VHH binders against Dermatopontin (DPT). Designs and how they scored, part 1

Every score and structure here is a prediction.

Target 1, 183 residues: Dermatopontin (DPT), of Sus scrofa (Pig) (p45846)
Amino acid sequence: QYGDYGYPYQQYHDYSDDGWVNLNRQGFSYQCPHGQVVVAVRSIFNKKEGSDRQWNYACMPTPQSLGEPSECWWEEINRAGMEWYQTCSNNGLVAGFQSRYFESVLDREWQFYCCRYSKRCPYSCWMTTEYPGHYGEEMDMISYNYDYYMRGATTTFSAVERDRQWKFIMCRMTDYDCEFANV
Structure headers, positions and changes below count from the first letter of each chain, unless a header shows other numbers; antibody chains aren't numbered by Kabat.
F, E and O stand for the ipSAE by ESMFold2-Fast, ESMFold2 and OpenDDE, each averaged over both directions (binder to target, target to binder). V2 = 0.75 x the mean of E and O + 0.25 x the DockQ between their complexes.
Where letters were taken out, [cut] stands.
Atom coordinates printed by the task and the answers are left out, and those that the model quotes come from them; centres of patches stay.

## First folded at step 1 (VHH)

Design x05
Fold by ESMFold2-Fast, scan of step 3:
Structure x05 (fold): chain B 183 residues (1-183), chain A 124 residues (1-124)
Amino acid sequence: as target 1 above (183 residues)
Amino acid sequence: QLQLVESGGGLVQPGGSLRLSCAASGFTFSSYAMAWVRQPHGKGLEYIATISGSGGSTYYSDSVKGRFTISRDNAKNTLYLQMNSLKPEDTAMYYCAKSRITIFGVVTEYFDYKGQGTQVTVSS
């Protein structure tokens, strides 16, 4: 029965073709193409000098039922060395990441690039398990349902490990006009 | 050889409680997310709960949220499921499953391995 339940999802999205967006301790800014959202987050840890991660992202188009994004923006900065929780404002979905490394704390600051879809509201939200499972491990978070979208994350920094663990906040989006304001 | 051995099932009345255990061997237990899944007689596998390798994150299906609690003891290589407020519809064979991925829908597509199971019957 071993191996009977393996899921080849990563192969279907061709994540192996994507290159790392940053070198160790290098700042980066990554945006999905217009009309696409982040569906996968990959990272490897290098504890050699400074302790840092290299990052890679995969994007997919949102369904036609959502329409085109009405607005996109960079969310507030989440400071290096701190634990934080943030979701995209205004019912937004994560469509990118920006980060700078700070040698003073051996950690990164983070910003989400968020896009909103007029009259579409998040629902049936849940939080993933932590990535990586243990500090210093490689991580590979892949959305298993096409209709679940990343709205944000919560993350903890360990000064001892000099690394972060992440939990991603995933939601479905209505395919009908929501009666609530998108705020 | 990877092995998962479930125990703790049995017959219980509606509203009762049971605690399931899963003893794991043949792999580094703390390095993998673990799950509980169930299969009612004559039906497909249904996802119940997932717990991360460290135990810091959990996720539950809507059918059991607030009633069931998943936990693990990495020093003992053991996974647990505390089941409270049991209902007749919870009657199923319960399986422990090894996975490094978050699971939904077709549960069998998302696990490396599952054990032999332990039967839970909720009946008056």
Scores: ipSAE 0.000, ipTM 0.138, lowest interface PAE 15.9, mean pLDDT 78

## First folded at step 3 (VHH)

Design c16
Fold by OpenDDE, look of step 6:
Structure c16 (fold): chain B 183 residues (1-183), chain A 123 residues (1-123)
Amino acid sequence: as target 1 above (183 residues)
Amino acid sequence: QLQLVESGGGLVQPGGSLRLSCAASGFTFSSYAMAWVRQPHGKGLEYIATISGSGGSTYYSDSVKGRFTISRDNAKNTLYLQMNSLKPEDTAMYYCAKRITIFGVTIEYFDYKGQGTQVTVSS
């Protein structure tokens, strides 16, 4: 059985009826509402449209124990055609994504939007399995344990398939301030 | 094989208390956030509380915040809802929810397998 009702946390949808934040070959900038972090990532691949993906994200509020975000910022850009590994600096949590499509390489550059919550520290970090499981497939990563937060991601690009696989870095956060600025 | 069985509902006077339980089976209980939703007669479903897999994080709607407490015992595969200071407005069928369906139309509904438990608050 399914419960269908209005969730108190509304998702922001752009550009498509399916709630995608982008159209193929277009850039996008997505940010969670204030005090929320990314908890889910969905994507669909389109080979005919430049071997590009449409993306959608879901956000959830952080627990009251973390308090309000103390600051938010955009991280450095990760270039198209390259593999990269990145976590939010200053123990930040991923609260958004920005991306630009590059026709020359049929790939995207990426940028995290990060929010820091006081001086909380990450712990018990792990990486998800690969999303998508195979190149060209749809991906749907959902965090079902809301004690874990997305700290970053690693991704590989296939020059043959002209697609990316992702692993997301998920961590718990302390309920107290720690001494380490960036773990 | 997934099952959610709610219990603990009943008739109480305003200001009274109830404790709901949800017995879960057919999945790794501790791996999933769980939620309570309710549906007043003739009305839509309402999200009221959710708890993370570990139990370390809880979230409440404004309508029940300060009065209701969601908890879980992962060893017993059981979800709880302690309801205090009950009001007539709390009268509804209460359901245990396992899954949040995030994508598709919206992120805004839950999966549950139980028949629910009726809570009636009346003088």
Scores: ipSAE 0.066, ipTM 0.472, lowest interface PAE 2.7, mean pLDDT 86
Fold by ESMFold2, look of step 4:
Structure c16 (fold): chain B 183 residues (1-183), chain A 123 residues (1-123)
Amino acid sequence: as target 1 above (183 residues)
Amino acid sequence: QLQLVESGGGLVQPGGSLRLSCAASGFTFSSYAMAWVRQPHGKGLEYIATISGSGGSTYYSDSVKGRFTISRDNAKNTLYLQMNSLKPEDTAMYYCAKRITIFGVTIEYFDYKGQGTQVTVSS
């Protein structure tokens, strides 16, 4: 009777995977497989280990109608200790993250891995709520609608809390050929 | 790369039947659970049925239980939905979806640009 709910009763919300991409205070470089984009971002905060975060990411293939990425690159660096707003240049979609930790400021610098789909352009863009909702909390951003793609983010850095809140910039992509750059 | 192509929709009278198909490519079909979801015009998505990778386990929402049957043919990379005793409330765009787990949450992936297949139960 117990544990008979159509799926294993512990299948849902299992955090037993020790698959964080970094240890606290360590730099990392994460890229989705070719032809995939970031659809989820997870993070935990540990004040005792440098007021830093461990990160995890998930990727999904883009639809066939979007085609293959024509080029990919690491976007310009966003420096530690500063609030910033950035999207991938040249209509790029976020397909990865790179980060390095700096003990002197107890914060990280950030870069997006961006991939251009040269026949398609972003439109109908919006910004998510804050992730995490409050400084120091777990962060769990998941795109439940595959109609939107991550284009970038904005962050606020709190010198008091030594943490960042993120808002992700999410856009649709056209279903027709488009020749202009960066919406 | 990933492709899910739905077919078999159409206009049907109440009480009638339809069989939907979904041709899958770009992944190892038999390794993934699959689902059917639907979207009535101007309304949100509704999950209706799921089937395990092997086809050995199925699950149905209460709205379709006993009327719809999900099945798959792993040799043909094809997912099916047999819909019997159709009602006007079943009118919707139907999509097949690959089921994945992200951070312990199960997500139904489908291509909203794939147009789905329209089922209209009218008269």
Scores: ipSAE 0.100, ipTM 0.470, lowest interface PAE 4.6, mean pLDDT 83

## First folded at step 9 (VHH; from k1 with Y112S)

Design p2
Fold by ESMFold2, look of step 10:
Structure p2 (fold): chain B 183 residues (1-183), chain A 123 residues (1-123)
Amino acid sequence: as target 1 above (183 residues)
Amino acid sequence: QLQLVESGGGLVQPGGSLRLSCAASGFTFSSDAMAWVRQPHGKGLEYIATISGSGGDTYYSDSVKGRFTISRDNAKNTLYLQMNSLKPEDTAMYYCAKRITIFGVTIEYFDSKGQGTQVTVSS
């Protein structure tokens, strides 16, 4: 009878309670715990502090059916001062962010921490609306349906507002192995 | 690793009863609210019941209120769903879910492509 037996106790930690990952102008490196992926992104804009943003993230375990990540890596750098579009290579899922601030352009360079889950492939992909909805606003992107995973992002820059709007690329993942990489 | 293992489903006649169990591991069970979710074949998911970490607060959807009872045994890291007065429309795959709060918003974690436990109500 299951009701009469317990399982070993383990601690689950929610990184969303840590407040901001960085101070204004501060570089940072954020990785989800092993086997977890980013499911939420929060940010606040500080015009008087270098037209920069403080960031926070939340992670959740991937479903058991995806298993453990087989490989994790930092993707290629998206340089400060440029608009960009990037997804994790090799069908990876976003499991972290790394960033450095540059006073010369009042902007940041970015890298995704990406993790591959066996030979699973993304499908039914879509892009979120703009985050923030208007330049300079706080942003709170939260994945309400955990069946979607963050694959990457694209940004749009305003030279007037000295801020970025983000769209995150969200996909489902197959529950079987596929032979394709980088879809 | 976080694990949720459902059991106790089966075939039952209309008006009958079943008790579902969910064995939980890989997190501090007593600290977290839990839920039961169901998915009828080929249809969207339905959130049916929630219970606070202590077990003191419960919520039920209108479709099951008065018929189903959610409970937990924190000493055994086990979540339960007592299902009475079962109807054909209760036929679905049932999953337990861990409730988590992200930036002040509640979200439910479960593996919709995992095992679950099938409940079939048919004569």
Scores: ipSAE 0.314, ipTM 0.638, lowest interface PAE 2.8, mean pLDDT 84
Fold by OpenDDE, look of step 9:
Structure p2 (fold): chain B 183 residues (1-183), chain A 123 residues (1-123)
Amino acid sequence: as target 1 above (183 residues)
Amino acid sequence: QLQLVESGGGLVQPGGSLRLSCAASGFTFSSDAMAWVRQPHGKGLEYIATISGSGGDTYYSDSVKGRFTISRDNAKNTLYLQMNSLKPEDTAMYYCAKRITIFGVTIEYFDSKGQGTQVTVSS
């Protein structure tokens, strides 16, 4: 549901010295600064290093209209080796990631760090295409529209490729408090 | 939180001039490139101008080059757009945007729910 904004810039991908938050096979905990949410996710795959990925994230301040985060928390763990679907509870927005690598399954478990902003409600939600496009490939997911926020993700795991594909759940948020149900 | 408040729009005749302002807050203004974008009614967003954090570099779309001037006052956290020789096709809602680079990709972030400032050029 991204609009056609006609960005005049060419996309350049440089994965070298990208400030990865983790080393392969190592756990990590990444949190956006207070009042910021995740707007981009980058990852590279390394088959030789345990079929694992290095990750990097970008955060942006939420607009003032959204207000200060009311509370932040870590969501329940999404287990390694399993396919899962999760959105931040209480209409929260993704403001971080925590992950631990498991050698036994050559995969990672995941937790979202979520922040709720008053009683704002999601709407016009959609799922991105799969990232990476193919198992083993690098991935760059960037939210090009400031009005859309990451609410969560759904993932699939290939036991053959030992890699995970992501679809991110992106939503708009109301500029008023409402009683809209969780997405 | 990030806030961008546009002002200075209005109704002008063709050939007229307007000066738009954008008051920025919630981030280190001087460290970020800024841009102006516009959206004609019923049409998509159009990038029209950008300026580096220091103000030393400016870029313009062909549609406004030679007529519009983007500038900034970092001490006042304010972005400007001087629009001269206005044309009917310049009629649009104008927004200021924070221009950032994420993973090598340059993106303009603005609040489409914001007020913007309407520019109408009509005889």
Scores: ipSAE 0.309, ipTM 0.624, lowest interface PAE 1.5, mean pLDDT 88

## First folded at step 16 (VHH; from u6 with H32Y I100Y Y105R S112R)

Design v6
Fold by ESMFold2, fold request of step 22:
Structure v6 (fold): chain B 183 residues (1-183), chain A 123 residues (1-123)
Amino acid sequence: as target 1 above (183 residues)
Amino acid sequence: QLQLVESGGGLVQPGGSLRLSCAASGFTFSSYAMAWVRQPHGKGLEYIATISGSGGDTYYSDSVKGRFTISRDNAKNTLYLQMNSLKPEDTAMYYCAKRYEIFGRTIEYFDRKGQGTQVTVSS
């Protein structure tokens, strides 16, 4: 995929601390602009400041052939302290995240913001590797191929590490309306 | 909302010329770098040319350097690719792409399943 999109990445210093959507243990809500979906997830773990993560996200427009979103919604809550697996209902694509920290379990609950694209259906789904690779590490997940869209995630919680590892569920979308015979 | 429409492809003899156009809408065209990307039949994508938002900086792959010229008209929201001295290996579907910077990385937006514009170089 790297060769599909150009020259090697270059390392840059980021002198801004203002890129994160939340402070430690702060609740947040992030939505992509209309017609866009999440294509990147970045996070750092702050051990000394409450054993929690700061998050950031980036979005890009869906391709013209996928069309415009027909509806968007917040998906059902995934409760703090649990391992879970969730995709957007109704064949939606992930277009945002919101989260709230619960001191009673020292963990966060999570919701996806989901958008449906007419009657298009996911297919050829796969799951990313773990992000982070080990608890406490920086997380930096970016898709360089817009043929795949984030549908959801699965995540594990470690009460000892007070952290989570994530795998994101990535699928292609049909270029035709899904009918009973095709689903 | 965002739209990129390629045109100007066709059948041409080796050594010939074509000019491709890309009509852009749904964003502030002059604020973004643009690129041309091609896909030969049954092969992977090849990045071939890039131009800055102002038009002041251009870059070319070695395969097209000296033969192709990327340009833009920010008043018409149009990107161009002048293709000279065409070779059979230039035969491909051509797409224009809008370049994004995401967390310090350059990502090129285009629709691989979109129309594009076909260039065929054959006798």
Scores: ipSAE 0.456, ipTM 0.733, lowest interface PAE 2.0, mean pLDDT 85
Fold by ESMFold2, look of step 17:
Structure v6 (fold): chain B 183 residues (1-183), chain A 123 residues (1-123)
Amino acid sequence: as target 1 above (183 residues)
Amino acid sequence: QLQLVESGGGLVQPGGSLRLSCAASGFTFSSYAMAWVRQPHGKGLEYIATISGSGGDTYYSDSVKGRFTISRDNAKNTLYLQMNSLKPEDTAMYYCAKRYEIFGRTIEYFDRKGQGTQVTVSS
């Protein structure tokens, strides 16, 4: 049974000195501005303050040729304490994250904020290396290739380390309409 | 929506001049460094000139230094590239780019699949 001791989602706090979205064990909800997608994920791990992470994100506008997002939504929840794999449904691109911490499992649940670009489809997908490379280390994933967009992630949880390693799923988007018949 | 619209390209003889413009919208133009990038047909990208948000600092690649001048008009949200003493090797598609600093690293945003503005230097 899922624990009832989870922290609620909270509005993003801008800790300008540190730039972190959340305090340790704090729930958070981060969305890119409209028409932007996540291009960077940064995190630090704090074992002494409950074996949790503080997160930060950066966003960039999608190129004009990709157009405007037609729909955005929060994807289905990925429960705390589990390993999981998820991409945005309906060809969505990741434009945010939200998360709650659960004391009962000493871990977080996760959701992506996803935005669809109805005239374009993902292709040539690949998965990043682990972030962090070793449990407890800083995490600093920055997309260097502006032709690739985050589609989702897979993550493994260590009950011993009380930390997660992430691999992000990155895809290109077509430069032609793929909504038409025979695409 | 962020937009960067290039113009001013064309066909010119060697030794000639052109002035490229980039109309910017959807962001606070004066807060960001800008760049010009070119791509010859079927070849890699070359980052040729950069200008700070205020216009006080500029950088040029060796291939264009002394011949090209980057400038900006923050009141008009417009970036310029004055191209003098043009050579056939300057033939390329030209794009303007917005420079982002993401966690201490520079990323230059432009629409590589956009139209840009074509410069062709030929007799």
Scores: ipSAE 0.475, ipTM 0.720, lowest interface PAE 1.7, mean pLDDT 85
Fold by OpenDDE, fold request of step 22:
Structure v6 (fold): chain B 183 residues (1-183), chain A 123 residues (1-123)
Amino acid sequence: as target 1 above (183 residues)
Amino acid sequence: QLQLVESGGGLVQPGGSLRLSCAASGFTFSSYAMAWVRQPHGKGLEYIATISGSGGDTYYSDSVKGRFTISRDNAKNTLYLQMNSLKPEDTAMYYCAKRYEIFGRTIEYFDRKGQGTQVTVSS
């Protein structure tokens, strides 16, 4: 169920464009350094370049109280053209993104890279507002409360605008191991 | 793993002095700006002092200007806060924080669930 799908894409950083991890129409694979999770997501839309987006991410280390990651994996693929809801399995935290562009749909498929921290459980989860606020706009999501961690996202896709909106799922994590493998 | 361990807190009378220390590990200490933050019981966080990676630039909140001094020893991976002329309103849990720049914005990282160091100013 989990594993390496062997994506041939290599991360590309364009420093002239604020460090985007991809060019339009190209796939990418982004992973946080070990012991870090995603805390920020930025994206810019380009209608002329296949109605695609360039992406940038920022990671920060998890607090010492959370401990070291016990395992990491790639989640199941969320297919292009589809609206989806996904959280990391096994109470994992989002520690990366992988994506491939599909010309036939003018959209991207997505995978989360997830890391589990012992047997900690999520609680007090909530969803952010829509990012971007409107289709075609730049999005800039930064988590300022580091008591919350990104567990996943839900997305909608407009066949008219050929763009996708995101709501990120943010949760607190217990400071103790719980008995539940999946919450 | 990134670790920040605060020490040096205690109970002092008004007008007294304390020197806090923060031992850092798990990252290149000199490459990052550092900060001190404090949280009074039942109140929100207050950022009170920042220092650049090299130690050449320092900034203070109005509440501590002229009384507190932030410094660092990069060879020892240690951050300091010299607190003079302490007041009862300085009573709080004190934390050291690592500063990041994310998408042009400054963010401080610290573990508020960590130990911190308690400073209590009371007669």
Scores: ipSAE 0.277, ipTM 0.620, lowest interface PAE 1.4, mean pLDDT 88
Fold by ESMFold2, fold request of step 22:
Structure v6 (fold): chain B 183 residues (1-183), chain A 123 residues (1-123)
Amino acid sequence: as target 1 above (183 residues)
Amino acid sequence: QLQLVESGGGLVQPGGSLRLSCAASGFTFSSYAMAWVRQPHGKGLEYIATISGSGGDTYYSDSVKGRFTISRDNAKNTLYLQMNSLKPEDTAMYYCAKRYEIFGRTIEYFDRKGQGTQVTVSS
């Protein structure tokens, strides 16, 4: 019941200075501005506030050679209480996050906002280290290379710590159209 | 739509000079620090010069300090790089970049697969 009358998700502006996109226990929906993708993720853990996290994100424009996004969508839900692996379908790039908190399990469900760039496809993919490095720590992930784009994430969950570690999946994108659109 | 268009490259002898230009559009140019980056063929990126939004503060990598001068004309939305005493190791594709501050970190925006402007120093 915390802050979400009739709508479990709240959309508001990205806080590049020091703002958080959500209060603890609050659902949220964050999208990068049109033509931008997520390049940074910041989060702080609040044990006394439901063993939950506040989040912030930063975005940057994609290079002009990648073109404009041709379509964007919310990916399928990754349910609370599960460890999961998810990439954007249709070779999409992550351009946002949506999440709702569940007091009964002290955990969140997650969705990616994904944007497709014509028929470009990912290659040379790798996974980041864990964020946070240890459960309960601040999370401060910033993209190190402009050549790589976030495609999704895998998470592990600790029932003892009631927290998640994330590894983000980072890929390069072709500068030509591919025949196989669904990778 | 943010655009950065480089020009002024070419073939030049060692010891020669070139002036690179970058036409900027789609943002308030004077509000952002700008940079020049270069990529020699088959090598990684090198961030060689930066200039504050007002033009009052500049920084140069050791590889170009004393030979290159970054400048800007905020009335014309144009960034410049005056390159003197050119050496064969200056041969690279040159890009201009807009500097972003993200969570207290500096990140450079440019189109690595864009046209850029090629500088070739050879006899």
Scores: ipSAE 0.442, ipTM 0.702, lowest interface PAE 2.0, mean pLDDT 86
Fold by OpenDDE, fold request of step 22:
Structure v6 (fold): chain B 183 residues (1-183), chain A 123 residues (1-123)
Amino acid sequence: as target 1 above (183 residues)
Amino acid sequence: QLQLVESGGGLVQPGGSLRLSCAASGFTFSSYAMAWVRQPHGKGLEYIATISGSGGDTYYSDSVKGRFTISRDNAKNTLYLQMNSLKPEDTAMYYCAKRYEIFGRTIEYFDRKGQGTQVTVSS
């Protein structure tokens, strides 16, 4: 399932020399260029600014073997304050992030932007280590293997630290269409 | 979509020469540094040569320095590796890689799936 949740378009802004896509306590919408997927996530935590994080992303073109994305969509929202596990439906790949900050819980809701590439199937999936390693710490996740793609993530939320740890779900994708079920 | 297609590998005797080519597409070739990497069977990846986007700067690993030459033709979107004085130790699968700068770090990306060109040096 996918849908248009009507988030307003936000022009890309660099709020720091590091290319942050958001200010603390503000929502953001980040999408990779067409035919690209997210390969890196960076974030810094600011306790004084609502225990919030600034985020930065890097994208990379998918290889020719995957072809052009057949469709892209926004996944369902993962609510603030809740721990969640989500992968792109229809074997899609993560090609963007959308988030809104909630002062009431000092946390963010999250939404994946996903792109499907024909009927390619994921395999050899694994979850990364926790990012950040500790609550409040800067996180820097980079996919060093071109053959692996981000399919989703799982997060834990600390009500005490008011921060999240992330594990990213990384998979290889077939170079052929298959009838494999969604992961 | 990004595509890197290596060619030019083969079987050669020690002391022989080969010239590898990498046809690039799906990105602005001249804007990116490129590299050659190799992977001997059962061993890890070795970065052996890099070249800047303009071609003005080159780097070689000690293992190939003086024998290999990396070059590029930006008009043809092609990367080259001239390999002279080949040794059995040069036997490996060779890949061309696109260099990225991500969060201030340099990373080389290449697709191992169905790509690369095999170089075998044997008597």
Scores: ipSAE 0.258, ipTM 0.607, lowest interface PAE 1.5, mean pLDDT 88
Fold by OpenDDE, fold request of step 22:
Order: sequence, then structure tokens, then C-alpha cells
Structure v6 (fold): chain B 183 residues (1-183), chain A 123 residues (1-123)
Amino acid sequence: as target 1 above (183 residues)
Amino acid sequence: QLQLVESGGGLVQPGGSLRLSCAASGFTFSSYAMAWVRQPHGKGLEYIATISGSGGDTYYSDSVKGRFTISRDNAKNTLYLQMNSLKPEDTAMYYCAKRYEIFGRTIEYFDRKGQGTQVTVSS
């Protein structure tokens, strides 16, 4: 929308230290700083390490137009081995992830950390493509349009590949308070 | 929450000077490269200046090089644009913007820019 302005400065990032929030087979709890929401998800798969993934997240401050988060909470657990579809309740935005690994199923359970912003409502929601594109591959989902916020995700688990594919649910938020607590 | 508030614009004669400020909040200011962009009436956004997080590196478009100076005070979470030798063609709405570095990728963050500050250069 705004085009490429050709800014020459590039901040260096050491990819050897990608800031993984977990080791394989270990649980983790990740939360964005106050007033920030998740805008990117990165993960690598390791078949030898229990067919598990390491995860990394990036957060972005919400705009002033949304105001301060009015409430934050952990959603219900989504159990390992199962497919699930979930959006933050109360029209919340995803502001973190919690996960535990289960050796018995070679999969993880998950929880969203959600934050509500006043009585704003989601609209113009869409689902991303599948991440990773193929089982076993690295996934790298980045939201390049910051008018959209992650509301949740749907994911499928392959019992054969012992891996998951994800689609993230992205929505805009109203610039006014709406009447519906759960859209 | 992220907030960028531009100020310092106004009416100035050709050859005059202005100093714009951008007050930033809601993020770790020093961690991000910042930029000034401008939008003349009826035209698109134009990149004019960028500064690294530390302030050690600066870059300018040819249209403003030698006349404008971008700087920052990380202790004050403030971005500056010193504009000298102003020309009528510098007339525009001026915005500050931040850059994101996510997993090694640069993302231009313009959608959360402030309301801007109007600069009008006219005799």
C-alpha cells in the first residue's frame, strides 16, 4: 500500500540465535509485552527430537486507536493430537502462546494468551495459507499489514508426519465500540 | 500502544528553515530505525530520510540531501528533522514512521504514523 521506499539501512540479525522460546520436548510460555500482540510466528521442525518444533514469536504494539488492553487472559487448553479451531473469546487478540510437549503422541497442547481492547469488534477476517507449507518444513508467518490482528488459528495434526499445519485467523478491529462481546 | 506525534510544521518563506519533531511512545524507541516521509497534496508518500536505531547511520533522498538533517534523541524518544533552505516543492504533510525488523526482515510501518505536520513553503 505504501510501497517500497528503498530505505538502505538494514538491521543485522544473527540467525544462529533466532531467539527460540523453547527447546525440543520442553514446554514454554510466551507473552507479548503489555499493549503488544503477536504479528509473526517462526518454527523449525526436528524429527529426531521427538518430531517436535522450536518456536519463535514477534510482537507489535497496537495503535493508539485501539487504546489500552482492558483485559488479558489465557484461553482453554487445546489438547495434543487433536485438531482445533479457536479464536480469542470476547473479541480478544492473540498476545501470546503457551505449550506443552507430549511424548506419547509426539505433539503439543496449546493455549492462546488473549487481550481485549475495549469493546472493539473484529471484521474483515481471513485465514492465512497453511504454515508450514509442507509437514516437516520451517514455517515463517509474518503479518505485513498491521491493520490486521491475529485473532486465533486453526490447525491440523498429521498422525503420520507427527507435525501440524497452521492457519492463522487475521482480522481488522473496529475504531468504535460495538455491542457484541463475542463476534 | 504505539504513538507517533509529529510537530513543528508551519508556513515559511523560501530559503527558510523548520525543525520537525516526532514524539514516540509505546515501543522501545532506540531499537528501531526511524524515517521521515512526506506527502504533497494529491501525491503519494515520499521517502526523504532514515536514521538507524543508534543514530549512527543516516540516509537521505536526493531531493533533500544537503538541506535536511535527520537526528534522534533516544533518551527523549524523539525524532527530529532539521529542514534548511526550504523550497516550495518541499510543501507537504510530513510524517514520521518506524521500521520493524522481524526475523531478519525489514517491515516499513507506516499505517500507524501520526497525523502528520503540515509544512508550507511559500513567498
Scores: ipSAE 0.215, ipTM 0.614, lowest interface PAE 1.3, mean pLDDT 87

